# Designs tried in a protein design chat: VHH binders against Ubiquinone biosynthesis protein COQ4 homolog, mitochondrial (COQ4). Part 33

Target 1, 235 residues: Ubiquinone biosynthesis protein COQ4 homolog, mitochondrial (COQ4), of Homo sapiens (Human) (q9y3a0)
Amino acid sequence: SDGAGPLYSHHLPTSPLQKGLLAAGSAAMALYNPYRHDMVAVLGETTGHRTLKVLRDQMRRDPEGAQILQERPRISTSTLDLGKLQSLPEGSLGREYLRFLDVNRVSPDTRAPTRFVDDEELAYVIQRYREVHDMLHTLLGMPTNILGEIVVKWFEAVQTGLPMCILGAFFGPIRLGAQSLQVLVSELIPWAVQNGRRAPCVLNLYYERRWEQSLRALREELGITAPPMHVQGLA
Key: E = the ipSAE of ESMFold2; O = the ipSAE of OpenDDE; V2 = 0.75 times the mean of E and O plus 0.25 times the DockQ between their complexes.

## First folded at step 17 (VHH; framework vhh_7b2m_4)

Design t08 (from s01 with R99L; at its last look DockQ between E and O 0.89; V2 from the best seeds 0.74)
Fold by OpenDDE, look of step 17:
Structure t08 (fold): chain B 235 residues (1-235), chain A 121 residues (1-121)
Amino acid sequence: as target 1 above (235 residues)
Amino acid sequence: EVQLVESGGGLVQAGGSLRLSCAASGFTFSSYDMDWYRQAPGKQRVVVASIYSGGSTKYSNSVKGRFTISRDNAKNTVYLQMNSLKPEDTAVYYCAAGLDTYYSGWGEDYWGQGTQVTVSS
């Protein structure tokens, strides 16, 4: 390590060898237990450098994306006004996001901080990706069960091309029963892929400015159609 | 009981104007997205205009610049101001209400019975 200090908060400078080892270890663990979000995060950070550059460049080409990169909004318990979100009308993005959090007992702070990306801006991009993940659950109407997570991962894989998403999308199904697998392959994956291709880059949405927006309106804007079935309870 | 009741339809000459109203009851109107649809004889029902709970609006290309959708949450009413009417606008116009939530369905939840709009040449 050339003695360079951290580039950002929580940055851990690593050698290429160290990154390789981290990638291998995290991959193995993520395959073993896909619910190890920390390992998925490590895998994403250590393998996603090229893809993150592409995503960053894509964001720069979009006016809203460029603004996001400049202003660096964060979605966390410290940044969210939960009282405000609760006061928003039913069907609004903010209210429904809050509903998602409550129903699934998920916190915005569950996302691990970025550590192993050796570029400050790219570190933010991957952080934004992580924080937007729950928004995608909200938008897609997907639960946080294994099937729902796989569907979101397919969508993300198509949207971002991130290796961790691709890996999660391909290896996730190995833990599903035959019936769930059939539904996933025949109905849900095609839906996720189609919607992922049709929708613009979801990282370019300034969600923090859209809390009052109708969820329906946003879905229509993005071209997101209804899933072919309710995923809750299928896995 | 949920009700949507359209009014304001009728016969009008080409170039004329009509204002449709849809009075809603039985649900939290302010939370719902409201839509106007129309169905011409022998054709499919199509969306004409939408006003979302956040106040934003959307129009079909065929009516842009001529039609204006608005809502009054205090009166639980959605309106469609139709100007510069054309014979092609002849249809039954339907009011619809929809609400998307995290687990709810996608689309319209409630429909009115419709009101006839006829535009003569």
Scores: ipSAE 0.796, ipTM 0.911, lowest interface PAE 0.5, mean pLDDT 92
Fold by ESMFold2, look of step 17:
Structure t08 (fold): chain B 235 residues (1-235), chain A 121 residues (1-121)
Amino acid sequence: as target 1 above (235 residues)
Amino acid sequence: EVQLVESGGGLVQAGGSLRLSCAASGFTFSSYDMDWYRQAPGKQRVVVASIYSGGSTKYSNSVKGRFTISRDNAKNTVYLQMNSLKPEDTAVYYCAAGLDTYYSGWGEDYWGQGTQVTVSS
């Protein structure tokens, strides 16, 4: 059914039919222009309700995940002390997260607010996933170009099961050239799937308490191995 | 030039103790994650202990509770205190250092020459 009224800031209640139309339209637009990040966000918000419930439930069963759900930390310009992160030593999670942002010319606030999820807690879960997505780029060593994004989507599809991750993983390669596609299929997908199965649920990590942690230590804790090649510049 | 120099190895009786040291130079020691590896005769080199730049530690199951890794950033030195030594601890012990960034690293950047530890029955 449709929304019974706003459940959180920016919430737009929608009927199941409206959600279907938004999901179809946003999927088509994201395939047409994969840089329409607002359309990827709409797709995720309108297609993932059952999967978000599964993710929320598993977060509740994990002590760290439950604490995240209770405390609702955010990774955004308003919550991050960028000066403090910049002062951290090279190789720390926080410093390397800033390096990811700088190299890829992105910021934590480049995405639209969550609007179409009809449960306040699940709206937080998808918002957290979006913020963690950038952390996954840092952990996996992946750029935000088309190939890097597809690789991260394969990892996320294994980890989360979110329909938007599955669709991005499966249909994202349509725009790749032959060399990138061959490398993706033969080397990068197997790597991403293996790491996604090996790693614990990455939504259960409280990254804001780990900024000082060695990136190598965290990668080893999660079982994340080196990608088989450098993806920067491939697409 | 980066240099890792191990010391403190030798011959010791089973049940005894040794303390290995690894003096580092040529890089920002406090930023690097440090490891001790060992290679027994005819075997593959394996990690036995790690100490990360943030101070946390990790041990292999074969040495957990017997070995202690530590670091002194003021002296650019990492240590391995080895207690309750067994003949199967006999190996060449290597100091190693690595630094991961967002898109690089992923392994050990530097290695020492190794120091022999021999544990007799």
Scores: ipSAE 0.571, ipTM 0.805, lowest interface PAE 1.0, mean pLDDT 87
ESMFold2 (binder alone), look of step 17: mean pLDDT 88; pTM 0.884

## First folded at step 18 (VHH; framework vhh_7b2m_4)

Design u01 (from q02 with G98A; at its last fold request DockQ between E and O 0.91; V2 from the best seeds 0.81)
Fold by OpenDDE, fold request of step 19:
Structure u01 (fold): chain B 235 residues (1-235), chain A 121 residues (1-121)
Amino acid sequence: as target 1 above (235 residues)
Amino acid sequence: EVQLVESGGGLVQAGGSLRLSCAASGFTFSSYDMDWYRQAPGKQRVVVASIYSGGSTKYSNSVKGRFTISRDNAKNTVYLQMNSLKPEDTAVYYCAAARDTYYSGWSEDYWGQGTQVTVSS
């Protein structure tokens, strides 16, 4: 650390050496237990600095992305009106997001706060990425099981280029059985890659303004096609 | 039982207008996206216009500026106002209802039987 104070809430200044150690440790732990979201977060923060700059710049070039960077919307339990989401029609983005949360027993607050990014704006970008992750599950129709997570990581890897996504995408399959692996390689990965390439940058979507939007409409807008199979129960 | 019943089709001269209606029953109409498709003889069925549950609309390039899709949720009815009709618009027009959920992709869930639209030169 160069003696500078915290740049944002929860910021922990670290040296390059410290970041390296954190990256190695978090990578090992994330591989051991991919459900350790805190370790995945540490890995992303310590390895993603260059990529986050690229993502930020990409967001700045998009009108909606620029607005997001300016207004800094958050997707958390404190910011979400769950009652509103519940009252929305079935098939809406908001209702289906809520359905995702309920079915998978996931809370928007399960994401660790950003700590190890030495830029305030980039810290927000990675936070946004984390919060949008669950939205991608909703959009892609993917569960939070190992196979579903891998599929989402492949999509994210294509979309963001983040090292932790790439690593997760490549090493995630080590936990899969032969049948799941076959399906992953033959059908799901190609689908995820194709959709990831086709879709615009998903971080540039102002999701908080789209709760009432038809999920179908949004999928069409993004060019997201139906997955080749239901992933729930495969792994 | 789910039903979609199209009406308003018929024979019209080029440059004329028709208004199609599709009356829906047996499902929660307001939560569904509604689509108009058409199928010309020997051609594939293609989407013409969509009105989503949120109220936004989308049109195929071939009908933009001429066709207007609308819905009345109180009447469980979707409409297609067709103006400046051309012989190329001759087809069977189908009403469809679709809704995506967390575990589903894009698909049409319910279909009408269709109504014939014939535009003479």
Scores: ipSAE 0.846, ipTM 0.933, lowest interface PAE 0.5, mean pLDDT 92
Fold by ESMFold2, look of step 18:
Structure u01 (fold): chain B 235 residues (1-235), chain A 121 residues (1-121)
Amino acid sequence: as target 1 above (235 residues)
Amino acid sequence: EVQLVESGGGLVQAGGSLRLSCAASGFTFSSYDMDWYRQAPGKQRVVVASIYSGGSTKYSNSVKGRFTISRDNAKNTVYLQMNSLKPEDTAVYYCAAARDTYYSGWSEDYWGQGTQVTVSS
């Protein structure tokens, strides 16, 4: 891009911008309550169009990414066989993904419908990103508390450039106490940025075919290093 | 009681071969990733080969094409076949085991005591 602009950023100054109002409102609500995943979803759908095109285009150029775009795999309660994952050896990606879910008391559902993306392929890309988010928690060793989410958002911001990730990374820390903010700035952000720049695009990995892969092997493949500390103790 | 016991080291001429073995006990061997490390005198311990629980392997550049790592889950044993040995391969060789969890890892859980390999010129 060459010379093409985004469809909705070319609105004339005299036209009201419905997407702008949704983006502003959802950004405010997501900053107020980061656990409003529905507002984060609205923000991503109304602000990320150009970035989603860049992500889709790079996925098309990667053989594994292109296969994901073609086959449209999903990671959700309705598509996962949790019993099969439970039968996998300790230390496999699938078994440790279940450990992440159990330790954090979360479920793999990201079923909110995509509403404001006017392109089917880009709607899949943002949906895939939402589903991959939990894989990133597992790969990075991050809990779902506020500090852990911010660290993952820094990694995602570097990896994807999505406006909602950038906003979450920069404004999420406003809710942190002094101790958590100190370790975030001095230790965790540098680590997250370094790993995000070093790792290949995590959207290009077909996780559904890797459940049996050693978690250690996958972390090494992605160049993910040890976090400087255990974030769970800082929750 | 976890044990990793290396064997098969010794003195060999340059260009020769050795086969190292590491017998494991006290843990579920098949779920662990296994590594061979080496440490030359006065140098840091470095990994030379890894075999993961899923069967895939990885080698350092200095040993690719010359060394082969393998495992036998029925015998709880990992092997390092070392061919075309060079004097630079002289070191104590260590067997290590690791298993990452979601929130821990990046380090070896268990180490053997090592076996000396000496390659004469």
Scores: ipSAE 0.713, ipTM 0.879, lowest interface PAE 0.7, mean pLDDT 85
ESMFold2 (binder alone), look of step 18: mean pLDDT 87; pTM 0.876
OpenDDE, look of step 18: ipSAE 0.824; ipTM 0.921
ESMFold2, fold request of step 19: ipSAE 0.706, 0.606, 0.541; ipTM 0.874, 0.844, 0.817
ESMFold2 (binder alone), fold request of step 19: mean pLDDT 87, 87, 87; pTM 0.879, 0.880, 0.879
OpenDDE, fold request of step 19: ipSAE 0.845, 0.844; ipTM 0.932, 0.932

Design u02 (from t04 with S30R S53T; at its last look DockQ between E and O 0.81; V2 from the best seeds 0.76)
Fold by OpenDDE, look of step 18:
Structure u02 (fold): chain B 235 residues (1-235), chain A 121 residues (1-121)
Amino acid sequence: as target 1 above (235 residues)
Amino acid sequence: EVQLVESGGGLVQAGGSLRLSCAASGFTFRSYDMDWYRQAPGKQRVVVASIYTGGSTKYSNSVKGRFTISRDNAKNTVYLQMNSLKPEDTAVYYCAAARDTYYSGWGEDYWGQGTQVTVSS
C-alpha cells in the first residue's frame, strides 16, 4: 500500500492482508490441484519471507553461496548453452540435467518469476530455489511423477525449511494409493530426510560452474546415496 | 565386450615406484569415472584413487601425496603412478569404471581382474 515502486522485475507490491489472501487462496488451489505450479509459487512467496531470510543468511556464510548471491546466476533457456550440455560426456551433471529435461519434457523456463517477495535479494533466493528444483531431481534421480515430486519436496523441506515444501511434503501423499503410500513412508521419506540432513545446502552450489562435473562425483561430495528403490515405476 | 586389463604390477622394494596401467575397451571410456581399488589379503577392497569424467581426482588418505591417478581418453587408459611405496601398499590392485546417470540411476561398474603389487621391506 505504501507508494513504493517495484523492487525488482515482476515485483508486485502487496499489503499484508493481500498476501494473506493470496496465501490462503493459493494454498487451497495447490491442494486441489498440485500441478498448479503458479499457485505453489504464490504460496511460497507469500509464506516464505522469514525462511528466505534464514536461507539467505546461510548462503552468505558459505563462500560459494556468497558468490552466488553476488553474481546471481540464472538457470534458464536464455542462460544455458544447450549445445554445450549436449556435448558433455554422459554421466556429467550437465548432460544428465539435460537428460532429465528431455525425459520429463520439462523446460528450465517453466518456473514463474518471483512477484510477491518484498526484498530483491530474497526474491532471488526463491528464484534460485525454483531453478535448482530440477537440478535436485537430477541429483536425486527422481522423476516428475507425484511420488518423485513428493520425495524431492521432503528433501527440500529438510534442506530449506520453506513452508511450501513442508506443506507439499505432508499433503502430497494424500493422493497416493495404499501401496505407494506404504513405500513412501517406509522407504522414500526416510531416505529423503536422511540425505537432506546429510547434504550441505544445495542452494550453495554453483551449478553453472559444474556442468562438466561427474554426477557421481557430485553425489559423493554431497553425500547423496542411491534411493532404496526405483521410483519411476511406482507412480 | 567390456574389458579392463591392468598391468604394471610386480615386486618392488620399499621406497620404490610402480606405474599401473588399465586399458579399457567395450564401452565409452570418456563417460566413465575411473577408480583404482586395492585389496590386501584378508582385508576388504578399498578405493585408493578416483579420476572423474570432469578430470578431478580423489585419493584415499593413505596414498595422498604418493599416488597419482591420471587418464588418457585417447588411449582409453587410466594410470596409477605409485611412489614411495610401503609394505602396507601390498595388495591386488583393481581398475574399475563407474558412471551415474539420471535415467539408470546410480553407477554402472566394470572391474578388471587385478594386478598384484608386492612391496618388500
Scores: ipSAE 0.840, ipTM 0.930, lowest interface PAE 0.5, mean pLDDT 92
Fold by ESMFold2, look of step 18:
Structure u02 (fold): chain B 235 residues (1-235), chain A 121 residues (1-121)
Amino acid sequence: as target 1 above (235 residues)
Amino acid sequence: EVQLVESGGGLVQAGGSLRLSCAASGFTFRSYDMDWYRQAPGKQRVVVASIYTGGSTKYSNSVKGRFTISRDNAKNTVYLQMNSLKPEDTAVYYCAAARDTYYSGWGEDYWGQGTQVTVSS
């Protein structure tokens, strides 16, 4: 019985009690310090099982989603052809994704590997969601500051139903100043919710096959409208 | 200085054809999505066809199957081939260019002056 192996590369098997403790502890730490991205990842991995099954099942029914589940593409510096992306015209998805990374000083490799999901396919689904999160910033035109992250969380909560997205959407605003909170509630949340309801499932998009696609074309395909204001200076 | 110059409009009998051209200068043409709009008398300007930098196209339902948009990046020119014209197609046709960035877009960056198309019954 001591010969059991991990279900995937970085898997850490945990009991339901351990998952409960990890979920509670990571939620508390993420509220205390929202920049503990490792704690946000733990929270998502320990609380999302049922929702991840729903997302995986809908991906299986979609031809593009099924191909993603089968081929398991990754968005990382080792899998991206950065030279090709840099050669693409301005306004393409690939060039604008690079612009997002550069402006916000982030890397695809800033995401931790999945550890606490006890199903190999669902572990891929949450890993894919975390990599797609940066595509959502690019599609929605949102920076990685606190306000921009909350707006993306509202879109994601509507799109995915993941408990960590719902909790982040509702409790993330607790540290915002009055002006940012007013704008969030009156303008940005309605926009994010409307776009999240209108867009097809963003996990079913094979972004690695769309780098050459016009960003405008993709935003139109998804029904993503202009944000009501520029968020960069409000955080 | 950015310019979009439409040409090829005119008077044509219903059922006929016209080809509109839009010559672009002053910007990197290949990185812009190109649109044709039209504005009928007393109505708002509406998009009828789009061609994106990746080569894909989109058409309004009123022109699908009759109009074809194309582009020639070597000549910095976008075209609208209009077949099976109807009196309802009578309008001023405008060429427009747009490019989205990660944090901006959703609008047209440049407009042409327009070319009149008149389809007689």
Scores: ipSAE 0.643, ipTM 0.856, lowest interface PAE 0.9, mean pLDDT 87
ESMFold2 (binder alone), look of step 18: mean pLDDT 88; pTM 0.888

Design u03 (from t04 with A98S; at its last fold request DockQ between E and O 0.94; V2 from the best seeds 0.82)
Fold by OpenDDE, fold request of step 19:
Structure u03 (fold): chain B 235 residues (1-235), chain A 121 residues (1-121)
Amino acid sequence: as target 1 above (235 residues)
Amino acid sequence: EVQLVESGGGLVQAGGSLRLSCAASGFTFSSYDMDWYRQAPGKQRVVVASIYSGGSTKYSNSVKGRFTISRDNAKNTVYLQMNSLKPEDTAVYYCAASRDTYYSGWGEDYWGQGTQVTVSS
């Protein structure tokens, strides 16, 4: 540690050398086991500094994004009113997000806190990215199986340009069977890329204010089209 | 049984007004997004107006400023107020209901039988 105090909660100051070592180690582990979300997180934090600046600047130029950066909303078990979400109509963003969590047995707290980003605002941006990940699953209708995760990573890679997303998108398919790989390359990746390019920056959405919004309405607003196939049955 | 029944169609002169109604039954109307489609002879069916479960609305460019979609959840009814009608608005108008879920595809879940709207010159 360079002797500097923490810039935010859970901040661990690291030297460039330490960051390099962490990046290398986390990359190796993430490649070995892509379900190691903690390693993916470390990789993102240690390699994403420049890209995070770009994302932050993009958010600042958007009225809703600027508001998010100012107000710093969080999506976690401590911040979500799960009872409220449960009470929302079927088809609403909030209800369907909850459905996603339940069906896939995922918690909003699955994401590790940011630790290795040496800027407080950028640390929030990457945290927001992580917390919005499950919202993207909901929006795209993608499960948390390997194929679904890869599809979401391709979408994220196009949206954010983050190195860890790009790496995940490229190396994820290595473990797929021939049939899944063929479908991924021929149908799902093109769909993810097209939707990623069409949609505005998804980090600029104030999701916490949109729980009552129709999921269809939001998908249409973002230009998200139907996936070419049901991914739950393929992997 | 799910039913969507359109009414209010007919013959009207150009510049006139017409109000369509669609009465829904057999499903939780308030949670569904409602759409009006129209299909002119020899043309594809196209979305005219949408009203989402949250109350927001969307219109096609061809009808924007002239048509108004609304809903009454207590009556399970969606309406289409059509003003300043043009001959180009002549079509069969369909009411449709849709609800997206996390795992569901895109598209309409339920359709009405349609009602004819004819605008004379």
Scores: ipSAE 0.858, ipTM 0.941, lowest interface PAE 0.5, mean pLDDT 92
Fold by ESMFold2, look of step 18:
Structure u03 (fold): chain B 235 residues (1-235), chain A 121 residues (1-121)
Amino acid sequence: as target 1 above (235 residues)
Amino acid sequence: EVQLVESGGGLVQAGGSLRLSCAASGFTFSSYDMDWYRQAPGKQRVVVASIYSGGSTKYSNSVKGRFTISRDNAKNTVYLQMNSLKPEDTAVYYCAASRDTYYSGWGEDYWGQGTQVTVSS
């Protein structure tokens, strides 16, 4: 949109030319300094419009996905009841999500709000994808090290088609050692792709209503099989 | 020491019923997912029913509608009610338990020693 006011909280309306400049600049900055997580977010927001429409339409056709789009639940540090999750049995989705966060010393990303998507519903879809990313780490059994992130990006690329996921999947291996690269290509990518094709759309799951569900039960529901090896010790 | 002890197996006529029990000890039963497997002579062991820690259940197509899995967390026991038994149900039935973590799982942590079920025609 040009000259229009915000469509949602934090929205920064931009022209098509401004979006092109933001996409090019954020891509360059993310390649130059991968720790510019704000630039990775900008890249995702400025390059994914068509794909986000496809994902939104897929969510609308699924009863659970449609409910998510209507109710707009959030998985963030500000919305999670950590005490409730901590009280859940070991092996539940909620408790294992906390274990993932603790083991990897990460928190859900709430620090960079969605800004450059010029459709309120599509802005929610990319926000939801970002929040689901950590859930995918939990479901796939992947750490946040470089190899684990690449494996999750391959799963996400198959599931979503988002340009930032495809770019991360293809260019993420740039600094892997030979052994890690070999197992990635020969074993982990085929595994991630197979699971991504088999699983239903992971954005259609209402995780906030499933915290008490057995992690094993959810993995079986999604068709997620054992990874071919533990990646946590590989790098 | 972790133990899973099956009981309730035996010989029964086709069309009959049996109830298997599996008493668990040595672990926090309520947080584990429980399974019944069976192994017919010369065949591989296959899962027939599962009951998850949250109470939901899953059945193989060969037993769906005839078998019912249940659990009693107060007694640390999982049950398999087997109705309308057929000769092809003849097998050793095993109780198994597992609990996934984010970084591990996809397999059974504990197994029982099995109980024989024989269905005569």
Scores: ipSAE 0.709, ipTM 0.893, lowest interface PAE 0.8, mean pLDDT 87
ESMFold2 (binder alone), look of step 18: mean pLDDT 87; pTM 0.878
OpenDDE, look of step 18: ipSAE 0.803; ipTM 0.912
ESMFold2, fold request of step 19: ipSAE 0.694, 0.706, 0.013; ipTM 0.877, 0.883, 0.184
ESMFold2 (binder alone), fold request of step 19: mean pLDDT 87, 87, 87; pTM 0.876, 0.874, 0.875
OpenDDE, fold request of step 19: ipSAE 0.856, 0.856; ipTM 0.938, 0.938

Design u04 (from q02 with G98A S104E; at its last look DockQ between E and O 0.74; V2 from the best seeds 0.69)
Fold by ESMFold2, look of step 18:
Structure u04 (fold): chain B 235 residues (1-235), chain A 121 residues (1-121)
Amino acid sequence: as target 1 above (235 residues)
Amino acid sequence: EVQLVESGGGLVQAGGSLRLSCAASGFTFSSYDMDWYRQAPGKQRVVVASIYSGGSTKYSNSVKGRFTISRDNAKNTVYLQMNSLKPEDTAVYYCAAARDTYYEGWSEDYWGQGTQVTVSS
């Protein structure tokens, strides 16, 4: 909607034509330079409306998902108590999430706020998905290198159906060498797809209330199995 | 040296009770999930109860309502209270410990030697 005012902080109202141009431009730029993560974000925000509605509707029907939509928890540097996470036992979700962040040298913050989603609730859903992405790395045992990110994208494509996840899963492998591509196709994609089909919707988990939960217990709850190999030796 | 030592097994009449104990040493007990497995003659080893490091529990359908798993982190000990025992509960019972990290796990790290439980009719 061209004339709509902001619906949430950082919202940039755009017309359908503007969204089409942003989607096409961001897709082209992300293919040209895959490190333009801001363009991947623009693509997700301008192309995902129907899928975000499906995700939101299923979250509303799930008691835990409905609480998440209502309470709007955030996973960010401003909301996390790193000292508390470090003090948790090894093998707890919170401690292992912190270990993932430390080992891969990443932060829970996103690069840009959600801007182009014209529904406040759906804007939260895509924001939550982005914040949960690192939790999925922890649950799946995947590093943030190129191969690990592609494996997570395959899981996410199955789980969410978001256009940006589908495109990333199919076109991300273009950046891989032959050995990594063979392993991805023969071993890692089947594993990621199977786990994605088996697991319940991972957006329906209130991770901020589960920091003390055993990671093994959570993986069992989700039906996540051992990956067929270590993607990068993180020892 | 890591050790898991089961005790409390024996012969008991159907309908009776036994309490198994598993004393742990050589690792940080409080951070590990603890399982009881059993292996009946000629059968594969199967899990019957688990107690996770966070305190939650899980039971197989064959033992729900009859068995209770518990742990005492101060004593590094996990227990299995077995009530209303049936002849089909006859097996060697094993204590196991597991801990997943983000990049490792998915299998048990340590096993005990087992304790025999025999339920006669």
Scores: ipSAE 0.593, ipTM 0.844, lowest interface PAE 1.3, mean pLDDT 87
Fold by OpenDDE, look of step 18:
Structure u04 (fold): chain B 235 residues (1-235), chain A 121 residues (1-121)
Amino acid sequence: as target 1 above (235 residues)
Amino acid sequence: EVQLVESGGGLVQAGGSLRLSCAASGFTFSSYDMDWYRQAPGKQRVVVASIYSGGSTKYSNSVKGRFTISRDNAKNTVYLQMNSLKPEDTAVYYCAAARDTYYEGWSEDYWGQGTQVTVSS
C-alpha cells in the first residue's frame, strides 16, 4: 500500500473497507443520536465522494463558483470580522447571520474539519457545504430546532444530492410529534423542495462578499419565498 | 410614528419627466429597502423599482432604462426619477419600506398614501 501522505490538513487516508465501516458506524450513530454532528460529518465524507464530484463540477461551471473554488474562502471565527458584521445594518446578510449565531448560540467553528475525503478540492467542497449550512438557516429563516434542521436538510438534499442530507431529511421526522409531522409533510417539506429546486446552487454564492447585501435582495435573487408558517416556536 | 410621504406627482405630457420623492420618518431608514409601487385603475399594485439597503437597485421591465431609483439616507428620502413617461405609466405611485430579518422573516412594513401620476397622450 504505497503510503500516500495526507492530501490536505487533517486528511486521514482510509481504505475502501475502512470507509465502509466508518459509513456504517456513523450512520448507525447518527440515527441513534442526530445531534452527533461528528458522525454526520463522517457519514457525509465517506458516502459523498461521487456527489461531491458532481457538486464540484457544477461549481466550476458557474463563474462565482469557480472563483470560490480558486480562492477557497472559509467561514470561521478566524476569518470573520465579527465587529464588521455587527456594524452592518439590520436586515443585511451579515448582520442577520450574526443574529442567527447569537440567537442560536452557534459558532462558525462548530464544524469538524474534513478528514476522509481523498481529494483536496472535494474536501474543500464538503467543508464549504458545512460552513454554508448556517448561512442557509439565515437565508431560509429556519431555527436550529429539530423541525428547522429537517427543513434545511430537505433544502440541502434537493440542492446538493448529498446522501447525508437525504438521510437526514428522511429520518429526521421520526422524532417529531404528530402535529409537527403533519405540518412538516403538508407545508414545510413542499416549500423546502420547491425553493431548493428553484434556487441556484447555494454553494456558488460568495457569501463573504455579500455581507452588506440586503437579506431580502438575496432571497429575491435566489427565488427564495417565505415559508408558509413561522417555524420558530413550533418545536 | 412611522410615516412615508410621497410627493412630486402630477400631470405631465407623454415624453415628459417627473421626479417623485418619498420622505420617511419614524424608523431606521438606512436599514430598510425602499420600493416604489404603482397601481393603475383596475389593476393590481406592482413593484416598479427597488433600492435595497445595500444600495443595489432593481427595476421592472416596463420602466427599465427610463426610471431611476435613488436614496439619500441622510435625508431619509427615496426618489424616483421618471423620464420618457408614457400614458401607460399613469397610476398612483406608492412608496414602501421593507426589511427581512432572521427573526421576523419576510416583511413589508410601511406604505405611503400614494401620489397620482397622470401622463397625457
Scores: ipSAE 0.761, ipTM 0.898, lowest interface PAE 0.6, mean pLDDT 91
ESMFold2 (binder alone), look of step 18: mean pLDDT 86; pTM 0.871

